# Miniprotein binders against Homoarginine-6-hydroxylase 2-ODD-C23.2 (2ODDC23.2): the designs that were tried, part 12

Target 1, 357 residues: Homoarginine-6-hydroxylase 2-ODD-C23.2 (2ODDC23.2), of Arabidopsis thaliana (Mouse-ear cress) (q8h113)
Amino acid sequence: MVIYHRKVVFTYVRAKRFYHFLNIEMVTDFKSLLPVIDISPLLAKCDDFDMAEDAGVVEVVGKLDRACRDVGFFYVIGHGISDDLINKVKEMTHQFFELPYEEKLKIKITPTAGYRGYQRIGVNFTSGKQDMHEAIDCYREFKQGKHGDIGKVLEGPNQWPGNPQEYKDLMEKYIKLCTDLSRNILRGISLALGGSPYEFEGKMLRDPFWVMRIIGYPGVNQENVIGCGAHTDYGLLTLINQDDDKTALQVKNVDGDWIPAIPIPGSFICNIGDMLTILSNGVYQSTLHKVINNSPKYRVCVAFFYETNFEAEVEPLDIFKEKHPRKETSQVAKRVVYGQHLINKVLTTFANLVENS
Below, E stands for the ipSAE of ESMFold2; O stands for the ipSAE of OpenDDE; V2 stands for 0.75 times the mean of E and O plus 0.25 times the DockQ between their complexes.

## First folded at step 2 (miniprotein)

Design d06 (from H3e with E11L E15W K18F E64L R67Y N71M)
Fold by ESMFold2-Fast, scan of step 2:
Structure d06 (fold): chain B 357 residues (1-357), chain A 82 residues (1-82)
Amino acid sequence: as target 1 above (357 residues)
Amino acid sequence: DPREIVEQLKLLIDWAQFILEDALKLHPEDERAQELLREVEKLVKEAERLIASGNLDRAKELLLQAYKLLMEAQEIVEKLKS
């Protein structure tokens, strides 16, 4: 299956390049299909001082620009994370969610645990509607007091399953790789917006936060069961590692149509969040997406959310206001404190846990 | 290279075929999608015969026709999944 899907991805990328030569309207119209981007040229040069002038980087940057302008969702291949690790993460996640309920509740999400841990099916609500999924929520760990009164709510260690035994170590390795990959993709996005590779680094990404949701969707025998209601992500970008044999993620395009994000084994699905919309001065829009449970099989999805510094005051970056000026001044004046926004989202999502402790 | 062009179009068809097969797993009863799939297979088979006989221009025309039918099938895929 992995070999077959690698052939399909390779085929897709090659066909797209060739269609440019034929001057034919491509299947990769971003309105109808999610683009596939091989970022390996970007990764090969991401730490080089001359990366902006490399032909391979320029090509990848052009693809990132189009993907972020047209849909805000794309597949990433050539990312350097092994298929073994990507699959092992999903395999161990299946093993955890297959455990008896009492075992999963040993890492139950509570306010006292910093809103870190296991949440049962139906606890999560999106836009007032119940989601048919269970999850483990994790956040970057930090020292007590590091993020002041705002961050106090999320203080404490992540709660990891003791079964499978290797899960914690596997996930910590995975998080480290996803963090590095996200940093490098954002360097490409910075170039795509017309800046240097490092416009987000410094005040916005000197000490980046991250959120991870490890999600299990129960099997259903009915079509169109809502696994996760329509929403945008609130961070910078998201990396999605989803089961390969199940299509469930749907993305709303600019024309208002829902398009399927059909799994490509070995790839990540990447999408932009609300903070990147603000930082880009509205050039890139965070995109509504949802999950529909359409299979009798249990489906897992591991979503890694790469975020700004916790205390970042997120507003349009000056360089992107200059490069992409807007006629409406009120949009460039908007500001969000990322950490406060995150805490507000956590507290509203888990309001029932606050009431019942 | 005309043969390289034809091979790229075949690979694109393979990819689109995968998408259509995935959609049919959700709605195997969709008669229109099945009809399009059969027509695509017919066009690809004829194109392969034309490639074998060295008639690359005609093979290219048939593969582009198959591609257009697969684009139509893609719309059905989107409809079936929502």
Scores: ipSAE 0.000, ipTM 0.207, lowest interface PAE 15.3, mean pLDDT 78

Design d07 (from H3e with Q8L E11F E15Y K18E R67L N71W Q74I)
Fold by ESMFold2-Fast, scan of step 2:
Structure d07 (fold): chain B 357 residues (1-357), chain A 82 residues (1-82)
Amino acid sequence: as target 1 above (357 residues)
Amino acid sequence: DPREIVELLKFLIDYAQEILEDALKLHPEDERAQELLREVEKLVKEAERLIASGNLDRAKELLEQALKLLWEAIEIVEKLKS
């Protein structure tokens, strides 16, 4: 796998050279290689007053800008989260999904549990089609009444499995690290958009909500089984920790072709959400992606979603309207209240549970 | 430099063939992947001739076609390797 990983990175670098020579429109198949970005120079300087002028930061920022403009998906390496932790998260998740169904139902998702917990295979639908996956849904915990009547729907603690026993503590540690990593990547993205490092840490962004979906895809012996239908993510940034030995995630490129996101061990896949599309004044686009179950092996994917403040009225940031004014023929982003949008999605997804409760 | 492009495609063909050789240990009967790789080799060779004659536009067309077939072969290999 290490040898394969090195070949993928090398092939990507050479492909970029070829792409520029032939003209962008003539080398569409090279868009099937997602950018690999080593963010370690960014992380080394992300708390420094001079980070915008650092040569290593400037290089990473350039790579982030191109990745977000070209595809909206990229691999992140040099992120500082240990391989041991990344792998243990997947290992313990496999152990949970291997449990008897009755054990998994002990943390079943219900309205009373704040729509937090285990959802069985076939509960989730995308564009009217059943998704062949099971999951644990988690949200940032908050005190009763913090987000008014709208937030009342999601009140309560996350439900964690009692087996494996260490799962809760492991996942809480992992969430904290993913939150910090997402914030730091967004500092680079802020610079890429021509702002300060802290444009995504303003009044409506500095108390970020988060969503996490821990997803299990059953093994299949037939082609074209939809694990998760085509969608965009709602937030600012998503971090994907996927199994290394299965290719199932597919990303839609600007030409409308589906390209596979081949796993790179120890990396996160990172993608842009709908809120970041709005905040950037449409400069960075959230990208349609899907999961196809293509293997007889069980696949795990842990997706962490970094979001705005729950109450945020999301509209383009003034600094990015100035730096990147919209053309007459470009679609203008509409204002969205993040928390309301999230609750509407939750209630739509679990309408059957509300009606039957 | 068109010569650098040909060298890049030859590198990608070698890379794809190396991955395919590994996959064929599991599924040696994949005729489609082998057919695609042979077609890519033919297109690259013809593109070299076109570059030598100064017909760069046609060379680019053939190299674009070669890339599409190469990535199709890699997708087949990826599925077999799983």
Scores: ipSAE 0.000, ipTM 0.244, lowest interface PAE 11.9, mean pLDDT 79

Design d08 (from H3e with E35L R38F E39M K42W K45E E46L)
Fold by ESMFold2-Fast, scan of step 2:
Structure d08 (fold): chain B 357 residues (1-357), chain A 82 residues (1-82)
Amino acid sequence: as target 1 above (357 residues)
Amino acid sequence: DPREIVEQLKELIDEAQKILEDALKLHPEDERAQLLLFMVEWLVELAERLIASGNLDRAKELLEQARKLLNEAQEIVEKLKS
């Protein structure tokens, strides 16, 4: 115990020192490491009319462009969300997953509950393989009938644990901050693509949907236990808040190698999704990633997915077709209705709930 | 297997850090080598923890990444020596 505590402290101290040096210009060329970006200059100016001309913003935009082109995954620091809040989210999530199954099943995920709530270990499958995790799934709440027949599948309130008692209020505060942070990062990405800051705030993107998965991975002593199979994220942008002392997330780089996304305390991992690939006219690619359970310790990861408007018909934005044209011999990009594809993903992912609920 | 690699990498990290400390007194502008050595040290520590928990494949993966970054740091350190 004393030995374990000492090693945790050493890892944390090294991570803090690493953070300090990453505020200098040195992470964008690492193909075997994920880039680290301090977005504080972007956040300081993201609501200003002249943000595009600010030297600090221009520098952050350059780093975002390189990270999105080369990797599609990066660490975000300087985001303004307190270490206390980031850690408390994980701590309360650990407390919930430690409860007996009968307590967790009080908020069990069902079709009738709008596919919102607690999912047991081993029920989820990715590409035909069982995922060794449990989760709470949440979606932006909306009024009955707002999103027509397609949205009916996800109607109803999120189910939150009653224990810990403060969990709902904590998570709602956290979601609001993640929503604002995602919007602001996308202003930088819009500039990186050669648009205005507001290209991702147009008519079909102005009322963004969100999805959140609060995920618990059981401790294992075996190698290659799949916590979550290889996939890309569907939406625009994902923010990952992972435990600091477990390395389990792996990202496939451009050379086809899997690289570990080693936790940096207080950071978010940020990655782009399939909808951003379409909207950017293929300039930014969503990146395959997976989770391998590889520690006897229980691991928590909270993934926040920032999305288009539910009814958005997603196709390349005109400005980005102009700035980044494709060759005429290339096939015309397929138009995607976001809400329909989200529902199809949900129904496919949780098909077994019909028989096992 | 991986335990011996950890010991070798720790010795090489210590050696590289000593050379870099001396070199930075003459060339304080090269902070990249120091950053890479911090990353290598961190990866080796995480690999040790994975070895202790029996996750040898993950430990090997981290040690391979550590080796690549250490090679890059050593190239910078070698140039600073001359």
Scores: ipSAE 0.000, ipTM 0.185, lowest interface PAE 13.5, mean pLDDT 79

Design f01 (from Fb with E6W K8I E36Y T38L T45F R47L; at its last look DockQ between E and O 0.09; V2 from the best seeds 0.00; counts 0 for: pae E 16.3 > 1.5, pTM E .755 < .8, placed apart)
Fold by ESMFold2-Fast, scan of step 2:
Structure f01 (fold): chain B 357 residues (1-357), chain A 82 residues (1-82)
Amino acid sequence: as target 1 above (357 residues)
Amino acid sequence: TEERIWVIFTGLTDEQAKELAKKVEEYAKEMGIKAYVLLEGDELFVLFEGIDEKVAEELARKVEELAKQFGAKVTYRVERSE
């Protein structure tokens, strides 16, 4: 289809909401655009024990179910995180990536730093192709020995730049808000799967891990420069805070078409990861997505990954196996130890750092 | 947040966890306490709501009683909201 303008995305959102309100099915098929979900009714009731009976919650849950079944990607609005904070995060990130390499390399990613810190443009590869981006990688901090021999690889504090001066405090505040938002979205997803709001908050989320990638994509004057190759995310949910003026993220729909995730100011993009695919017994699929650098302007994207407990033995939850049974020959992984899976991915991604150490 | 408490039982077999879950549900119903019970194999997670300071001590005693009866380890976590 044609490249969509921001106005077309807003027109689609408004038209879809209007027809839904009137209980009229639209003749025009908007399958190529991502759904927009206002989660404010869910957030207003997420601490109420009887939230499942609230009409506003039921409506949001229905939208979450459809979005997760149809594409596995959606815009989140009504999330309660201020536009000022969302924009300041991007502004300070632009300031950091604008610095000379010698300044950015002061927090360079190394094995001894727990694979936390800055990586330069072009050192990361996806499916054998070079990714044209730079990034800061950070993870939930934990005490030495907490996650045994497996977790030893990621031990140590996150590395934060001293310039911009307020960056560390800003990002730590942002992470706490993204953590709470992710937990609350998962309560809605638990309901959407037919469980209580709290099905994930037992052994899977007793002590949730998180990963964050702060990513900078250089401006290009060529078409189809790969910023990040096609992949799925490993965890439960991803929250994406992207620049408002550049379209680069593309999502593969069920028909095999790539659809652009055109930015909506003040929104997060939310997508599901591999662990949620397993826990849902394959009801919700993690979706392939990629980033194509299409603009001469520098693009920032801050991706927050909400994860299970590090030691979680991830397998389909019994309630979702009962509600959504699968055939015995199903290709859904029957069991994965999250921490081991993460460490394997980290060591594979940064294999060149080990050989050069 | 202070009124919502996670109680986590570990060191159980699948059958012990199932039986303990039933006893916890019966206790919650008897006391008029709201509880979500998450039975996850050999681990039992219970979210309690409607717990005031007076009921908290009685709940703690009952939880310890049940834990000893089943040979379970028990931990508590207060739900936190950001």
Scores: ipSAE 0.230, ipTM 0.692, lowest interface PAE 5.2, mean pLDDT 83
Fold by OpenDDE base, look of step 3:
Structure f01 (fold): chain B 357 residues (1-357), chain A 82 residues (1-82)
Amino acid sequence: as target 1 above (357 residues)
Amino acid sequence: TEERIWVIFTGLTDEQAKELAKKVEEYAKEMGIKAYVLLEGDELFVLFEGIDEKVAEELARKVEELAKQFGAKVTYRVERSE
């Protein structure tokens, strides 16, 4: 049992169900829960040129700065996406994973499909260990040849389930809303790093790539089954929409302890990725996390990854180098091409599939 | 129907909250239920998971017993999976 010392009390009042979570920041020597951030003040001003001077924005920015420094994970509320849509995404995802295996295979992931589609249980590996989940892998669609020979590996349409019939249209709407939300959170993070709201958009995010993993975790009768192995996310921001009734996501705190990311209905869990670590000149470190399947019931999670431009050469932004200078010896100075890294990760995952088939 | 039960104990000292947390952990382990404990100054927040209706009644009795023992006030919230 892990004792946490920071009360995060959120009163989520939905029309038929009152979810009282408590947000009390008390500094005690014990492991804290993930912070919860109402970003509604940031969203209200996200298109205003003077947004940085708004008192509500300043408060949200301060919370984002602390969360990104201390934990790299936080809950997002006040995000403006309807709870009906969030819940319908999970409901329809359950309906898909409940389908017969033969029906799920109609959208099977293949190299010819640009590595888009359904992965059966045991296909995904994290750090050489098999993950106990199934998934639908989706990527931003792009025109043939747009990203040259590197992008060719991912060329193709997303393979949306035909059952439920409305799944494609629902998820395309959801992706759009997650994209807009992620952009606005990154404006807040840019302010938190002491930049303008637009530091990322100017160079690295003119044409942001995205990845979405629609994940199903089978019910287990055993303790400590690894649903997803311990990793950091590679990109900028992740938005996690998870089932509200099962605690499975674990976040490693600064003390090296695993903190459960307890579901808060109507919230996203947000985390930062390795590319944000680089861009921030290492001010914000991506946090190690894992999923433990620990319920006899099936669990779904939709992870939306907001990324740089596909061809972005990721290096620390000049403004953040100036504001947050580091000694030259920092490993953060490695230029990484996002698209090349993504392709290498996809190909490595598939190579492991061929060896275990 | 699996229920999630949030229990909030208030009016505790830091020492009382730590001791109560241990007792809640021990009890949860004995009952085969999951408990997540959050210490916040004079408050102890506990999430119980994997609770059936029978366990819920026994849990409520134990929580009230513990609350009396520590002189704490208790607030409950029950989340039912539909």
Scores: ipSAE 0.018, ipTM 0.310, lowest interface PAE 6.9, mean pLDDT 83
Fold by ESMFold2, look of step 3:
Structure f01 (fold): chain B 357 residues (1-357), chain A 82 residues (1-82)
Amino acid sequence: as target 1 above (357 residues)
Amino acid sequence: TEERIWVIFTGLTDEQAKELAKKVEEYAKEMGIKAYVLLEGDELFVLFEGIDEKVAEELARKVEELAKQFGAKVTYRVERSE
């Protein structure tokens, strides 16, 4: 078993100054918070044939490796997506959720709509616990018949809000940027695992599916309201764009402790999912996380999930089996069909929606 | 140079931690500094941002005062953003 030791260099000030360094060589066990990674050096070189040798890329790759081995969550800055776009995504989402209930129901989730659309507060459950949020479920659109009988359930267009009228165009632009960003981060993660940059762009991975959940958390006057129960993400990588006001996201670290993901303006929160765990031969483990709401203010969170190809049969990649042979028993599935799992979850979610209506 | 200061208070009951969290939030607002306060179990996590030398000295005194008032232990980490 390989144990990561978090190195914390701190200085105690006898209650006089926090930044005065009295003992710079002192190291103690201290609960670390999530790393902040400036990925601009990676992005500057991500299309270059020799990116793996660039010193800036090597530094970012090292930070990605440490983050993914440790907690599997990190903040991304230097990502190249404008603050204006990030904020407008949240602003327009606020405007939609502020509409009267009957207006939101115009895009309600139905089987005819391909299980895309609006879900009211309280119909979603995570691990048997009710989630206190409302949401819009969106999936990558694809041509009728492309994914056979398995994919038929999700055929059709997304149901975008008509108010604000610019919503669809804004979100389609945002999705393209998130897709490109996720691919580039995954090139860094592939290097971190000891592969070529393109190990996550192979035959069953180069046409990624995606899911987007546009989530609203109503304000609460109580502490510790479950906005979203504890879970891991299923895909490869998640990008989280959330309101910056107060901390709601909690992440379970390798020591089994829940730590806060304190909002950092202008950043994405980024985490790895179950498919990456499988593809990496277990080197990187997807991370249990939850949303606990303590704020009287309404909050939005737009989560973008970068996935495998819809019909991918996911198993550990040979290069990572070679680089990181397993020495311990694992309880994770060895081979998984992504699209089948997604459809099973979609149908279960809808059945719960009907039951609670 | 702008600094980030992480402070963890331990050794509190749940009720003491809630009271301490409120006092920290009130103090941060009074001083015009950015503070993120989160209670998890018996630990209170605080991140302070936007601190200059004058504010840092007063903050250190206040953190020590609050820790003594509640019988809490304090650990911290100072980071500089560049």
Scores: ipSAE 0.000, ipTM 0.175, lowest interface PAE 16.3, mean pLDDT 78
ESMFold2 (binder alone), look of step 3: mean pLDDT 76; pTM 0.686

Design f02 (from Fb with R4E E6F K8L T45Y R47W T75I R77V)
Fold by ESMFold2-Fast, scan of step 2:
Structure f02 (fold): chain B 357 residues (1-357), chain A 82 residues (1-82)
Amino acid sequence: as target 1 above (357 residues)
Amino acid sequence: TEEEIFVLFTGLTDEQAKELAKKVEEYAKEMGIKAEVTLEGDELYVWFEGIDEKVAEELARKVEELAKQFGAKVIYVVERSE
């Protein structure tokens, strides 16, 4: 059992489960709850030469290993990012999405803008189905030519809202903190897999790309409106900052059931992506998840995706092949060029913009 | 497999926390499970031990009922051991 210090514990707002809001059975089940991990012992020691031997680190690493082997989704607390910043990001995002359509279109997503910017409700498709959300898509900025012909499609600066006026500076600060937090969580995951703290900071991983989607889901008075269709994430780790008073994110558990990821104020939801599945030699699996708009309230979700180097040729790391050998390697141990994979996904998702721009 | 479950109830008056602690202890005894209860002002910390699958489901429902009755906020942490 994990014992938490009072000072690092946050409160969970309980809600009675109902068919169209939480789950089909309208029952609670401890087996279906996502784990809550206080990573503050890991963060306190993550730069120390002896971090692997620290008792607090070992405990957090054990929790990360269990979460990643099970459902691959967990809440993170003790992360050191202030509640004020987490909430201000959501508040400024609400302000932007409340603006008149013509104001939001000033930063509209186009091929010439490097597929960066605002997309209208219903432009995005997941597995052939229309998603009922609007979003701002952002990527790590890079110099023209840095990522060769593959990266050319994503060249250019991010488009930020001019209203609220402080939005750009706030989001850039937030991105830096999420980048640092993701790297530090990955040090714990590296230890969990039996490596050094730095296996995810090797040559092809030490200049991480990032993707961020700032997503608004309109309120609905109907059940089962798809906000985002079932998918896995592409990268290493995702950090989700969601509104506290709306339950819409659903995660497919190991039994194949969809369970709600009920918001916990001040926490991030963290999940593993496809690249981490490959790098871990299939030890950790990326998990299907979806968003169902099932509330009359407008919902904001800010998803930060921590990725490999853009040009990384992603294949299982040798140390994890040694620690976790597989008898059947053909299904899991595949090679992917991250940047090419990302570009292919972007071009497929926004195919309509090529025809209509 | 048996689970260990941590529950923190918050948003309670000192009097409500004492009354909730008593109800938690009585319920644990009825279910034949071990509960270690720590009362700290307006917060109640509970560690449950010896939880099998059936008991975990009943316990989850009871914890939610008690939280609703007292207007408390709760956090659940579930850990399984072989």
Scores: ipSAE 0.000, ipTM 0.161, lowest interface PAE 16.1, mean pLDDT 79

Design f03 (from Fb with E6L K8Y T10V E43W T45I K73E T75F R77L)
Fold by ESMFold2-Fast, scan of step 2:
Structure f03 (fold): chain B 357 residues (1-357), chain A 82 residues (1-82)
Amino acid sequence: as target 1 above (357 residues)
Amino acid sequence: TEERILVYFVGLTDEQAKELAKKVEEYAKEMGIKAEVTLEGDWLIVRFEGIDEKVAEELARKVEELAKQFGAEVFYLVERSE
């Protein structure tokens, strides 16, 4: 009995202290560190003949160009995805992670399941260090044999929780909307690089792959617990739907300082991946980022990764080599087969599962 | 490979956390398992290695049972010794 009364009082006091700290940081850092981009003018014209010449589109494209050059991270508002859907995704994700451990293990990640499913705390490693999070990993589903021997590693259906009951349907709807949003942001990025809106679509995005990680970070009463170690993302663009009441994501700026990505309700955080760095001829850089667990509250983050065609041979696009030539002393980005790169990363991350199977 | 069980116990008193740690240590000793039990913030960490999978699973189940009596959650994970 005394335990429950003290637990309620303790939780209240900690939450109040944390929210006060969060509000102070938002007032101080919000204006100068990560740009906020309202993409609604881009979305309104994204299928129009005159898209590139629209004043609203030109303004958004300029903001995207600066954000991608300066830090590779930005907030997206005006994206057209309802607050209700964004919040329901997080709410149902909290419900899943609050389930007994035995329920979560019903969809456990294994090599046999195509590296799709629930991974317990400490299974994921970043740069050889154990990450303090649990997650559900999902990939675009595809037919057996579609991506040859390389794709065989990821064959099979995604494993979805049966509780909450509507989780699968909700997440499939969400994935479709994130896919459409990512495509449209990338049209703006194509314009920002000096191309047409469609430079990527003719070569790299005929049949775009996607990865999604649904991540739960346990609450802690100590500072500097690594929730996810410093890394860059592999693909083109990442859309992050994170809890609004906790600051945990940190982004390394060009000066080498770690800056907090303080949540903005209703926004996505968007960042550049390694494949976009290559395709842009090094104009846009994928940025190191990490997650620190420093709050007693459980935090969820749903990260959607928009990727090239699985079999894409990724190298700088000719148009962007012409518009953004590198100096003679500069290194040219190395050619990468996206699917092989992804598989190599998956096998490295889950090396312990391979050795145990 | 080092193995550990993490117990997350926000809201327990210091005395309750110590009592939980003591009960876990006593159970490990009864099973003949050499385990190191430490309290780090809101975490109780049970470190062990070199035991059979069935025995490790039994230890994890008992730690979870004890932790649930105090309103705590249990996380079982494997760490690779390099």
Scores: ipSAE 0.000, ipTM 0.118, lowest interface PAE 17.8, mean pLDDT 79

